# Designs tried in a protein design chat: VH-VL binders against q0aze0. Part 81

Target 1, 268 residues: q0aze0
Amino acid sequence: MKIILVNNRFKENTEKKAQEIAGQLSALNVEVIIDNGLDEPYAGTVDFIMVLGGDGTMLRAARRYGQRAIPVLGVNMGTVGFLSNIEINELAEYLPLILREEYSLEARMMLEVAVFQQQSLLTRVFCLNELLLRSNSPRMLSFALEISGQKLEPYRGDGLIVSTTTGSTAYSLSAGGPIADPQLDAFIVTPVASHIINKRPLVVSPEREISLHLLEEREAIIGIDGQIKMDFGAENRVLIKRAPHPLLMVNLKAKPFFTSIDRSLQRQ

## First folded at step 25 (VH-VL)

Design TA30
Fold by OpenDDE, fold request of step 26:
Structure TA30 (fold): chain C 268 residues (1-268), chain A 123 residues (1-123), chain B 112 residues (1-112)
Amino acid sequence: as target 1 above (268 residues)
Amino acid sequence: EVQLVQSGAEVKKPGASVKVSCKASGYTFDDYAIHWVRQAPGQGLEWIGGINTYTGDTYYRKKFQGRVTMTADTSTSTVYMELSSLRSEDTAVYYCARDESYFDYLSGTFDYWGQGTLVTVSS
Amino acid sequence: DVQVTQSPSSLSASVGDRVTITCRSSQSLVYSEGSTYLSWYLHKPGKAPQLLIYDVSRRLSGVPDRFSGSGSGTDFTLTISSLQPEDFATYYCLQATHFPITFGQGTKVEIK
């Protein structure tokens, strides 16, 4: 068996724990790769991924490995979030189940984001939470939204969020989007500070495609999961669709989403 | 308008403690982490540490571990840095700075800064 | 810790001059998905530092076009195409790819 441990570069305790866990797994004849983000993703075949940290770390892991259909377990290390399944102090208890591959999987839809210059592809990324189009200045943006070839009236505002249901509790929520059941596959399109009253959040079928482009000669920024930034101008187009593969999240422990959502929100 | 307003100058004796405040306004407090940077006379900028206002996690440079404590009060949008066992070498202007955060992720880019707080340590 | 070294430590220039400051890190600053957490700051005495460039070459909104950043891996450059009177200050590069966050030692740009 081969396992990747993903940790957080700024949380030294996660690095230390990763080393410790690696030692324990090695003693059990399990091969371990530690991924702290400073190297390219491991290209070889792996059986399991453990994410040590919070939701941000999970998002990085998802972007790096989500397309490879590898079980991913979130191991929380003292932070508040929605994407971890067990706590670090519970790992020893569940390790035998992991090694025997006795666990269930929850598929979470990911986004495929493609940015174009004219008709040329600049970059393609997969992400678990959202894409954010926003102005690089205090001035509002004018941009066009197209859903499956249907052109909506132009948007005027600070930006737009296209989120998965998983991402509904992140930036989209702050912008007034709905909280979505993570067991539902859908796009959530949430305007950011729109001056148009009739521009409400949209829940869109995962079978549709979403296109965005600016209607003015200005510079904007595309943000991916709050961690990746891309320049976005008048000559660029972004195409968003459901990723061909969902993230396979490991369920070792029952975690009721709706009973914990209020608790999480009260901490904000 | 984004603003970081720090507390006033401090004069302390060696061995004492100092607590500097940084009040944030003009943005959503827990969407950004706050870092502390200092500049001693004739020296460059030195990172002390940071606090994630969303998770509560703190990040301290090793040389300050054991002497520095950073806390955040979300109700007042204020971050505090307390430095204990003060030495003459701790004499410096201390700055707080804003950093974009996303859950347990920090960008490490300081886009807004406080006006600075002079801390003088002398016998 | 990752060391960040600026060159030169100081320089004298006149208004209108092209100024180039270099920042070299002891390790690559490339992170996940190609992100590179290298930023440049301007600092004047008695004032708070100001962000100029982040992510190597991204100019902060409101920063004049005469400021530009470039580089990759371990070598980075801040360029002022035409120095203005308000640009005389000390400049710092900062890396945040590796813990802990570290600054360069600074480059003082003085009037000739």
Scores: ipSAE 0.916, ipTM 0.950, lowest interface PAE 0.5, mean pLDDT 94
Fold by ESMFold2, fold request of step 26:
Formats: sequence, structure tokens, C-alpha cells
Structure TA30 (fold): chain C 268 residues (1-268), chain A 123 residues (1-123), chain B 112 residues (1-112)
Amino acid sequence: as target 1 above (268 residues)
Amino acid sequence: EVQLVQSGAEVKKPGASVKVSCKASGYTFDDYAIHWVRQAPGQGLEWIGGINTYTGDTYYRKKFQGRVTMTADTSTSTVYMELSSLRSEDTAVYYCARDESYFDYLSGTFDYWGQGTLVTVSS
Amino acid sequence: DVQVTQSPSSLSASVGDRVTITCRSSQSLVYSEGSTYLSWYLHKPGKAPQLLIYDVSRRLSGVPDRFSGSGSGTDFTLTISSLQPEDFATYYCLQATHFPITFGQGTKVEIK
């Protein structure tokens, strides 16, 4: 059995814990690869992914490995988030179940994001929470939104968020979007500081294709899961679709979503 | 308007402790980590550590491990850095700076800084 | 610890001059998905440091166009295309790809 342990570069203590866990697993004849983000993602066959950290560490794991349809377990090492299932001090209790594959899987929709420059594809990335288009200057943006070829009235404001239901409790929520049950598949399209009257968040079928481009020359940024940034200008456009594979999240322990909303909202 | 306002200058004896505050305003406090950076006389900038105000996690440069403690008080939007067992080489201007965060992720980019707090350690 | 070394340590220049400062890292600063956490700061005595450039080449909103950053891997450059009176300061690079975060030793830009 081969397992990837995904770690955070800013937590020296989690590196030590990851090595400790790797040692325990090796003693059980389990091959372990540690991914702290400094090396290329492991390209070979893997049976299971364990994320040691919070929701931000899970987002990196999802972007790197989510399209491989491999079970991913979130192990919280701090404040409980929306994407962790068990606490680090519970890992020993649940490890036998992990090794016997005695767990269920919950599918979480991901975004496929393609960014173009002057008609050529620049990059294709995957995203668990959201794509954020935002101004990179004091000036607001004027931009076009198309949904499956349907052109909406132009937007003016600071930007736009295209979120999964999983991402509904992240930037989209702060910008006024709804909280969505992550068991639903949908896009949530949330304007950021819109100057156009009655531009409200939209909940859109996951079968749609979303396109964005600027209507005037401005400096903008595309943000992916709050962690990856790309320059975006008048020569660019971005296409967003449901990714081919959802993230397969391991469920070992009941994690009531609606109770966790209350805790997260208290931090907002 | 984003502001980070630090507490005033301190004069301390060797072996004492100092606690510097950094009060944030004009933004959502737990969307940004707070880092501490110092500059000793005639020297460059030196990173001390940081605190993720969302998770409460702290990150300390090894040189300061065991002597530094960073805490956050969400109710007052204030971060504190306490440095103990002070030595003469700890004389410096201490800055707080914010770093965009996303859950436990930090970019390590310091876009707004406090005005600085002079800490003088002399006998 | 990953070391970042700036060159030169100081320079003298006149208003209107083109100024180039380099920052060399002892290890690659490339992280997951190509992110490169290299930033540049301006610091004047008695004032707080100011962020100019982040992610190697991305100018912070409001920073004048005369400031630009470039480079990859281990070698990075800050360029000031036409030096202005307010640009006489000490400049620092910072890497945050590797723990711990480290600054370069600084480059003082002085009036000739």
C-alpha cells in the first residue's frame, strides 16, 4: 500500500509529525511519500492520500491529486475546518480502518479552469473552492460573463467569484454569496463590490460552461483557491467547467456540516 | 484604510521581557497572518516569526524558539509579541506586518506594516 | 536556512538613472504549481518598510511603473527604470518559499 502524506511548508512541527507517522506506517509495511510542495507531485500509483493540516493544505492536495480519483483524508492539526474529518490525536484509533479500507467516500465537485492569452491556451488548472477575478489597481473592472454562450449584461466592480458548493463558505460567503450544502453540485457566481444595480449571486447548473473576459484595459488577477495567482488582462479570457473527477473525501467520522457552519460564521 | 498601530518604545534591562502590541484596523482581522520583523542598529531586516490569526498557529525562527511567544486577541484585533531573556543584541526596531492567509495557508508577503517599536536593552 | 544575497550592498546614483539590484538564493524558490515567493521591499530610516514587488514580478497596486521585478529559480532582479528623488532608500529582497522566511542583507541606494 502506498500513501502520500501532504504537509504544509510553514509548519516545521508538522514535518516532524509527518516523519513520525511515516515511520509508524513503514513499520506496517506501508510505503509513504511526503509531499510538502517543494518537489514535483508523485507521478506513480498511490492508494490513499492523507492531508496533515487545515483546509488550505487540503486545497493544495486537491489541486495536485484530486483528478486521480484517490481517497483523500483530511487530518486536522489545529482549528477544525470544513474539509478535515479526524483530528491528529485520533489518527491511531482510525488507522486500522484506513488500512482495511473501512470508510465511505464523499464526492466534492471541482472546477476545471482554462486561461487563454490571445486565443492560445496558457494553462489548465483544477480548483476545489473558487476562482476569484479581481482588480489589481484602485480602478474597478468592467467585464463580461457568459454562461453556456448566454451573454449577461456587463459587470462593473471589483471582480467576481466562481465557486463550488464546497467553496461557498470561503471567499464567496464574504462577498455575499449563499452557503451551499456541499453534497450539491453547482457553481455559485458571486459579484465582488458590484456597481450594477441588482447583480445578485447566481446558483448555476454544474453542466454549464462559464466564461470571463475584461471589456477594457485594466490590471486584474485570477486567484485559484486563494493560493495561486495569475495575471489577467484585456488579452485574456478564462473558461470554467466542472472538472472530470470530483475530489473523493474519506469519511471515517460523522462530521455534521450545519454545526460546522455555526463555528465558521462566528469567525467571519 | 488598513492600519497596523504598534505600542510605544520600551527600555529594558538584560534578562527582562518585553511585550509589543500590534493593533489592526481597516480589514478583516483573521484573513491575514501577522509577522514580526526587526532591525538592529546598522543591520538589515530579520524575520522573527508569525501567527496565523485564523488558526492560532505560530511560526518561530529557530534563533528565537523558546524566547518568543506570539498571541492574538480577536476581540481587540490585536497581536502581541513577547520576547523574554533579553540581551543587548535584542536592541532593535520591531515591526509587525500582515500577510494574506487562506485558512492555514500563508503567502509570506508583507503588504502593510506597523510603524515600528524601538526596544532598547541596556544595563 | 535558505540564504538570499543581494548585490551590490550599496550604490550611488543620480535622479533619472536606471538602477538594477540582484538577489541570489542558495536554493530554488519555486514551490508547488510554480509559485515563487520572492518579494522586494523599500525601507527608509524612521519609516516602515514598503512592499514593491511580490511573486517575483507582480507590482503591488499603487506602486509606480518604474519599479519592475524579474528572474526565476535562484536569480532575481529589481529594476528602477528612472530613479526619482523619493527612491533613495535601502531595498530588500525576501524569500518565503522555504521556512524560515529570510531577507537579503539590503542594498542602499544613495544620491550621487
Scores: ipSAE 0.795, ipTM 0.904, lowest interface PAE 1.0, mean pLDDT 91
Fold by ESMFold2, fold request of step 26:
Structure TA30 (fold): chain C 268 residues (1-268), chain A 123 residues (1-123), chain B 112 residues (1-112)
Amino acid sequence: as target 1 above (268 residues)
Amino acid sequence: EVQLVQSGAEVKKPGASVKVSCKASGYTFDDYAIHWVRQAPGQGLEWIGGINTYTGDTYYRKKFQGRVTMTADTSTSTVYMELSSLRSEDTAVYYCARDESYFDYLSGTFDYWGQGTLVTVSS
Amino acid sequence: DVQVTQSPSSLSASVGDRVTITCRSSQSLVYSEGSTYLSWYLHKPGKAPQLLIYDVSRRLSGVPDRFSGSGSGTDFTLTISSLQPEDFATYYCLQATHFPITFGQGTKVEIK
């Protein structure tokens, strides 16, 4: 059995705990690969991914491994999180169940994001929470949104968020988007500081294709899960689709989503 | 307008503690971590540590572990850095700086800085 | 700790000159998906440091076009294409790919 431990490069405690857990698993003849983000993603077959850290660490694991249909367990290391399932001090209790594969899986929709220059593909990335298009200058953007070939009236403002339901509690929420049940598959399209009256958030079928491009020459940035940045200009277009595979999140412990929303809303 | 306003200069004796504040305004406080950087006379910049204001997690350079404590008060949008057991080599200008965060993720990019606080340790 | 070493430690230049400062890291600064957390700061005595360039080459909004960054892996460069009077300062690179965050030792740019 082969497991990837994904940890956070900045918190020394996660590194020490990751090494401790790796030692315990090795003593049980489980092969362990530690992924702190500094090396290329492990390319071989693995059976399980354990994320030691907060939701930001989970997002990196999802981008690296989410399309490979590998069970992913979030282990909270004392951070505020929507994507962790158990606490680090509970790991020993649940480890036998993990090794026997006695757990359920919850699927979470991901985005496939393709960025073009003119007609040439520049890059394709996957995303668990959201794509953010934003201005990188004092001036607002003018941009076009198309949904499955249907052109909406032009947008003018600071940018746009295209989010999954999982991402509905992240930047989309701060920009005025709705909270969505993460068991639903949908796009949530949330304008950022729109100057066009009644450009409201849209909830869109996951079977649609979403396309964005600038209508004026401006310096913009595409952000992916708040962690990856790409320059975006008038020569570029981005196409967003439902990713071929969802992230498979491990459930060992009940986690009440709707009551946790109340705690998150108090921070708003 | 983004601002980080630090508390005023301090003069301390060896063995004492100092607590420097950094009050943020003009942006959403919990979207940015706050880091502390110092510059001793005739020296370069030295990173001390940081605090993720969203998670409350702290990150201290090993050199300062055990002597530094960073805290955040979201209600006042203020971060504090306390350095204990002061010695003469702790004489420096201490800066706070913000770093865009996303949950536990930090980029380590310091786009806005406080004005600096001179801490002088002398008998 | 990952060392970042700047070269030169100081230089003298005239207004209008092209200035190049290098930053060399003891380890690769490439992180997940190619993100490279290398940034450049300008620092004048009595003032706070100012961010110029982040992610190796991305200029902060409002920073003049004469500032540019380049490099990859372990070798990085800040270039000032035409030095202006306000550019006489000490410049620092910073790496944040590895814990702990570390600064270069600084490069003082002085008027000739």
Scores: ipSAE 0.772, ipTM 0.895, lowest interface PAE 1.2, mean pLDDT 90

Design TA30
Fold by OpenDDE, look of step 25:
Structure TA30 (fold): chain C 268 residues (1-268), chain A 123 residues (1-123), chain B 112 residues (1-112)
Amino acid sequence: as target 1 above (268 residues)
Amino acid sequence: EVQLVQSGAEVKKPGASVKVSCKASGYTFDDYAIHWVRQAPGQGLEWIGGINTYTGDTYYRKKFQGRVTMTADTSTSTVYMELSSLRSEDTAVYYCARDESYFDYLSGTFDYWGQGTLVTVSS
Amino acid sequence: DVQVTQSPSSLSASVGDRVTITCRSSQSLVYSEGSTYLSWYLHKPGKAPQLLIYDVSRRLSGVPDRFSGSGSGTDFTLTISSLQPEDFATYYCLQATHFPITFGQGTKVEIK
């Protein structure tokens, strides 16, 4: 068995813990690769991914490895989040189950985000939470939203969020988006500080495609999961659709989503 | 308008402790981490550490570990840095700075700074 | 720790001059998905430091376009295309790819 441990580059305790876990797993004849983001993603075949840290770390892991259909377990290091399944102090208890592959998987829809310069593809990424289009100045943006070829009225505002249901409890929520059941596949399109006060978030079928482009010569930024940033101008367009593969999140411990919302949302 | 307002100048004796505050306003407090940077006389900028206001996680430079404690009060949107066992070389202007954060992710880009707090350590 | 070295430590220039400051790191500053956490700051005595450039080349909103950043991997450059009176200050680069966060030693831009 081969396992990737994903940790946080700034969270020293996760680095140390990853090394400790690696040692323990090695003693059990499990090969371990540690990924703190400073190296290229491991290109070889792996059987399991453990994410040591919070939701941000999970998002990085999802972007790096989600397309490979590998089980991903979130191991919380004592922080607040939605994407961890067990606590670090529980890992020893569940390790036998992991090694025997006795766990359930929860498929979480990811976004496929393609950014174009005219007709040329600049980048394509998969992400678990959201794409953010925002102004790079104090001025509002004017941008066009198209859903499955249907052109909506132009948007004016600070920006727009296109989120998965997983991401509904992240930035989309702060912008006034709805909380969505993570077991539901859908796009959530949430305006950020829209000029039109009654501009409402949209819940969109995962079968549709979403296109964005600016209607003016302005400087904007595309953000992916709050970690990747790209310049976005008038000659750019972004195409968002459901990723061809979901993230396979490991479910070792029952974690009721709806009963934890109040506690988690209090901090948002 | 984003603002970071720090507490006033401090004069301390060697061996004492100092606690500097940084009150944030104009933005969602726990969407950003706060870092502390100091500048000793005639020296450059030196990163001390940071605190993720969302997760509560702290990140300290090794040379300050054991002497520095950073805390965040979400109710008042205030971050504190306490430095103990003060020595003369701790004399510096201390700055708090905002860093974009996303859950446990930190950017490490300091887009807004406090006005600075002079801490003088002298016998 | 990752060492960040700026060049030069100081320079004298006149208004209108093109100024170039370099920052070299002891290790690559490239992170996941190609992100590079290198930023530039302007610092004047008695004032708070100010962010100029982040992510190597991204200019902060409100920062004049005479400021630009470039580079990759371990070598980075801050360029002031035409120095203005208000630009005389000490400049610092900062890396945040590696723990701990570290600054360059600074570059003082003085009036010739």
Scores: ipSAE 0.876, ipTM 0.935, lowest interface PAE 0.5, mean pLDDT 94
Fold by ESMFold2, fold request of step 26:
Structure TA30 (fold): chain C 268 residues (1-268), chain A 123 residues (1-123), chain B 112 residues (1-112)
Amino acid sequence: as target 1 above (268 residues)
Amino acid sequence: EVQLVQSGAEVKKPGASVKVSCKASGYTFDDYAIHWVRQAPGQGLEWIGGINTYTGDTYYRKKFQGRVTMTADTSTSTVYMELSSLRSEDTAVYYCARDESYFDYLSGTFDYWGQGTLVTVSS
Amino acid sequence: DVQVTQSPSSLSASVGDRVTITCRSSQSLVYSEGSTYLSWYLHKPGKAPQLLIYDVSRRLSGVPDRFSGSGSGTDFTLTISSLQPEDFATYYCLQATHFPITFGQGTKVEIK
């Protein structure tokens, strides 16, 4: 069995713990690859991914590995998280179940994001929480939103968020979007500081294709999961679809979503 | 308007401790980590450490491990840095700076800074 | 620890001059998905440092377009295309790809 351990570059405890776990797994004849983000993603066959950290670390794992249909377990390192399933001090207890594959999987929709310059594809990336379109100047943006070929009236404001239901408790919530049950598949489209009074958040079928482009020459940025940034200008268009594969999250013990959203509401 | 306002200048004896505050306003406090950077007379900038205000995690440069403690009070939007066992070489201007965070993720980009706090350590 | 070294340590220039400052890292600053956490700061005596450029080449909102950043891997450059009176200051690069965060030693830009 081959396992990837994903950790956080800024937290020494995560790296130390990853090396300790790697030693324990190697003693059980399990091959271990540690991914701290400094190297290219491991390209070979992998059976399981263990994320040692908070939701931000899970987001990086999802972007790197989520389309490979590999079970991913979130291990909480003492931070508040929606995407962790067990605590680090419980890992030894659950390790036998992991090795015997005695767990269930919960699917979480991901976004496929394709950015174009005119007609040419520049890049394609995957996203677990959201895409954020935001101005890179003091001036607001004027931009167009199309949903499955249907052109909506133009937007004006600071930007727009296209979120999964998993991302509904992140930036989308802060911008006035609804909290969504992560077991639902949907896009949540949330305006950021819209100057057009009737631009409300939209909940959109995961079967739709969402397109964005600027209507004026402005410098903008596309943000992916709050961690990846791309320049975006009048020559660009972005297309957003449901990703071919969901993130497959390992479920070893029950975690009640609705009692856990208090933290996100406190951030407001 | 984003502001980071630091506490006033301090004069300390060797062996004492100092606690510098950094009060944030004009933004959502737990969306940004707070880092501390100092500049001794005639020297460049030196990173001391930081605190993720969302997770409470702290990150200290090895040189300061064991002498520095950073804490955050979300109810007052204030971060504190306490430096103990002060020496004359700790004389410096101490700055707080914010770094956009997303859960446990930090970029290490310091877009707004406090005005600085002079700490003088002398006998 | 990853070291970042600036060149030159100081320079003299006139208003209107093109100024180039380099920052060289002892290790690659490339992180996941190509993110490169290299930023540039301006610092004047008695003032707080100010962010100019982050992610190698991205100007902070409101920073004049005479400032530009470039580079990749281990070698990075800050360019001021036409120096203005307010640009006389000390400039620092910073890397945050590797823990701990480290600054360059600074480049002082003075009026000729």
Scores: ipSAE 0.770, ipTM 0.892, lowest interface PAE 1.1, mean pLDDT 90
Fold by OpenDDE, fold request of step 26:
Parts: sequence; structure tokens; C-alpha cells
Structure TA30 (fold): chain C 268 residues (1-268), chain A 123 residues (1-123), chain B 112 residues (1-112)
Amino acid sequence: as target 1 above (268 residues)
Amino acid sequence: EVQLVQSGAEVKKPGASVKVSCKASGYTFDDYAIHWVRQAPGQGLEWIGGINTYTGDTYYRKKFQGRVTMTADTSTSTVYMELSSLRSEDTAVYYCARDESYFDYLSGTFDYWGQGTLVTVSS
Amino acid sequence: DVQVTQSPSSLSASVGDRVTITCRSSQSLVYSEGSTYLSWYLHKPGKAPQLLIYDVSRRLSGVPDRFSGSGSGTDFTLTISSLQPEDFATYYCLQATHFPITFGQGTKVEIK
């Protein structure tokens, strides 16, 4: 068996714990790779991924490994969030189940985001939460939204979020989007800014394709999961689709989504 | 408009503690982390640590661990830095700075700064 | 800790001059998905530091286009194409790819 441990570069405790866990697993003849984000993703075959940290760390793991159909377990280390299944102090209890592959999986839809310069592909990324198109100046943006070839009325505002249902409790929520059941596959399109008149959040079928481009000669920023940034100008287009493979999240214990909303949204 | 407003200058004796405040406004408080940076006379900028206002996690430079405590009050959008066991070498201007945060992710890019707080430690 | 070294430590220049400041890190600053957390700050005495460039080459909104950033891996450069009177200050690079966050020692740009 081979396991990747993903930790948080700024939380030293996660690194230490990763080393400790690696030692324990090695003693059980399990091969371990530690991924702190400073190296390229491990390219070899892997049986299991443990994410040590919070939701942000999980998002990075999802972007790096989510398309490889590998079970991913969120192990919370003292933070609030929606993407961890067990606490670090519970790992010892559940480790035998992990090693015996006695767990259930929950499929979470991911986004496929492709950014183009004219007809040339600049980059393609897969992400678990959302894409954010946002102005990098105090001025509002004018941009076009197209859904499955249907052109909506132009948007004028600070930006736009295209989120999965998993991401509905993240940036989209802050922008006034709805909380969605993570068992539902759908896009959530949430306008950013109060000056957008007559624009409501949209719930869009995962079978559809979403396209965005600017309607003015200005620079904007595309953000992915609040971590990746890229310049976005008038010559760029972004296409968003459902990723061809969902993230496989490990369920070792029951964590009912709707009963955890209040706790998870309470910030310190 | 984004603003970080710090508390006033402090004069302390060696061995004492100082607590500097940084009040944030003009943005969603817990969407950004707050870091503390200081500059001693004739020296460069030195990172002290930071606090994730969403998770409550703190990140301290090893040099200051055991002496520094950072806290955040969401109700007042204020971050505090307390430095104990003060010594003359702690004399400096202390700045708070904003950093984008997303759950447990920090970018480490300081786009807005407080005006600075002079802390003088002398016998 | 990752060391960040600026070059030069100080320089004298005149208004209109092209100024180049280099920042070298002891380790690569490339992170996940190619993100590179290198930023440049301007600091004047008695004032708060100001962000100029982030993510190596992204200019903060409101920052004049005479400021530009470039580089990759371990070597980075801040360029002022035509120095203005208000640009005389101390400049710092900062890396945030590795914990802990560290500054360069600073580059003082003085009037010639």
C-alpha cells in the first residue's frame, strides 16, 4: 500500500504530524510520500491520500490529485471547515479500517477550468470549490456570461463566482450564494458586488458549459479556490465544465452536512 | 476603503509586556489574515508572526515563540499582538499588515499596512 | 530559514535613471501549481511600507507602471524604468513560499 500525506506549509504541526504518521505507516510496511506543496505531485500509483490540515489544504490536494480516482481523507487539525472527516486524534482509531480499505466514498463534483488566449489554451485546472473572476481595480468589470451557447445580459460588477455545490459554503456564500447539498451536482453562479441589479445567483446543470470573457479593455484576475491567481484580459476566455472525474472523499464516520452548517460557519 | 489603524506609542521597562492593537475596516475581517512586522532602529523589516482570523491559528517566528501572543476579536475587527519579557532589542516600530486568507491558506502578500506603533523599551 | 539576499544594499541614482534591484533566495520559491510568493515593498521613514509587486510580476493596482517585477525560481528583479523623486526609499523583497516568512535586508535608493 502507498499513501500520500498532504500537509500545510505554514502549519508546522502538520509537518511534524506527517513525519510521525509516516513513521508509523512505514513500520506497517506502508510506503508514504509527504506532499507539502514544494515539489511536483507524485506521479506514481497511490492507494490513499490523507490531508492533514483544513479545507484550504484539502483544496490543494484536490487540485493536485483529484483526477486520479484516489480516495482522499480529510484529517482536521484544529480548524473549522466542511471537508475534513475525522480529527487528528481519531486517526489511530480508524487506521486499521483505512489499511483494510473498509470505508465508504462520497463523490464530489469538481470544476474543469480552461483559460484561453484567443484559440490557444493557456492553462487547464481542476478544482473542488470555485472559480472567481474579479476586478483588480476599484472599478467595476463588464463581462459576458454564456451558458450552453445562451448569452445572458452583460454583467457589471466586481466579479463572478462559478462554484460547485461543495464550494457553496465557501466564497460563493460570502457573496450571497445559496448553500447547496454537496450530494447534488450543479454549478452555482454567484454575482459579486451590490451594484449588480437584477442579477440573482443561478443554479446550473452540471451538463452545461459556462463561458466568461470581458467586454472592455481591462485587466482582471481569475482566482481558483482562493489560492491560484492568473491575469485575465480582454483577449482571454474561460470555459468551465464539470470535471470528467469527481473527487472521491473518504467517509470513515458520519458527518451530517446540514447539522454541521452552524458549527462550520461559526468563525473565530 | 481598507484601513488598518494601530494603537499609540508605548514606553515600557525591561521585563514588562506590551499589547498593540490593529483595528481593521473596509473589508470582511475574517477573509484576511493579519501579520505583524517590526523595524528596529537602523535595521530592516522583520516578520514576527501572523494570525488567521478565520481559523484562529497563529504563526510565530521561532525567535519570538514563547514571548509573543496574537489574538483576534471578530466582534471589533481587531487583532492584538502582545510581546512579553521586553528587552531593549525590542525597541522598534511595529506594523500590522493584511494578507489574503482562504480557510487555512495564507498567501503571504501584504497589501495593506497599519501606520505603525513605536514601542520603546528602556530603563 | 530561507535566506533572501538583496543586491545592492544601497545605491545612488538620479531622477530619470533606470534602477534595478535583485533578490536571491537560498531555495526555490516555486510552490504548488507554479505559484511563487515573492513580493516587493517600498518603505519611507516615518511611513508604512507599501506593496508594489506581488507574485513576482503582478503590479498592485495604483502602482505606477515604471515599477516592474521579474524572475523565477531563486532569482528575482525589481526594475524602476525611470526613477521619480518620490521613489527614493528603501525597498524590500519578501518570500512567503517557505515558513517562516522572510524579508531581504533591504536596498536603500538614495539621491545622487
Scores: ipSAE 0.916, ipTM 0.949, lowest interface PAE 0.5, mean pLDDT 94

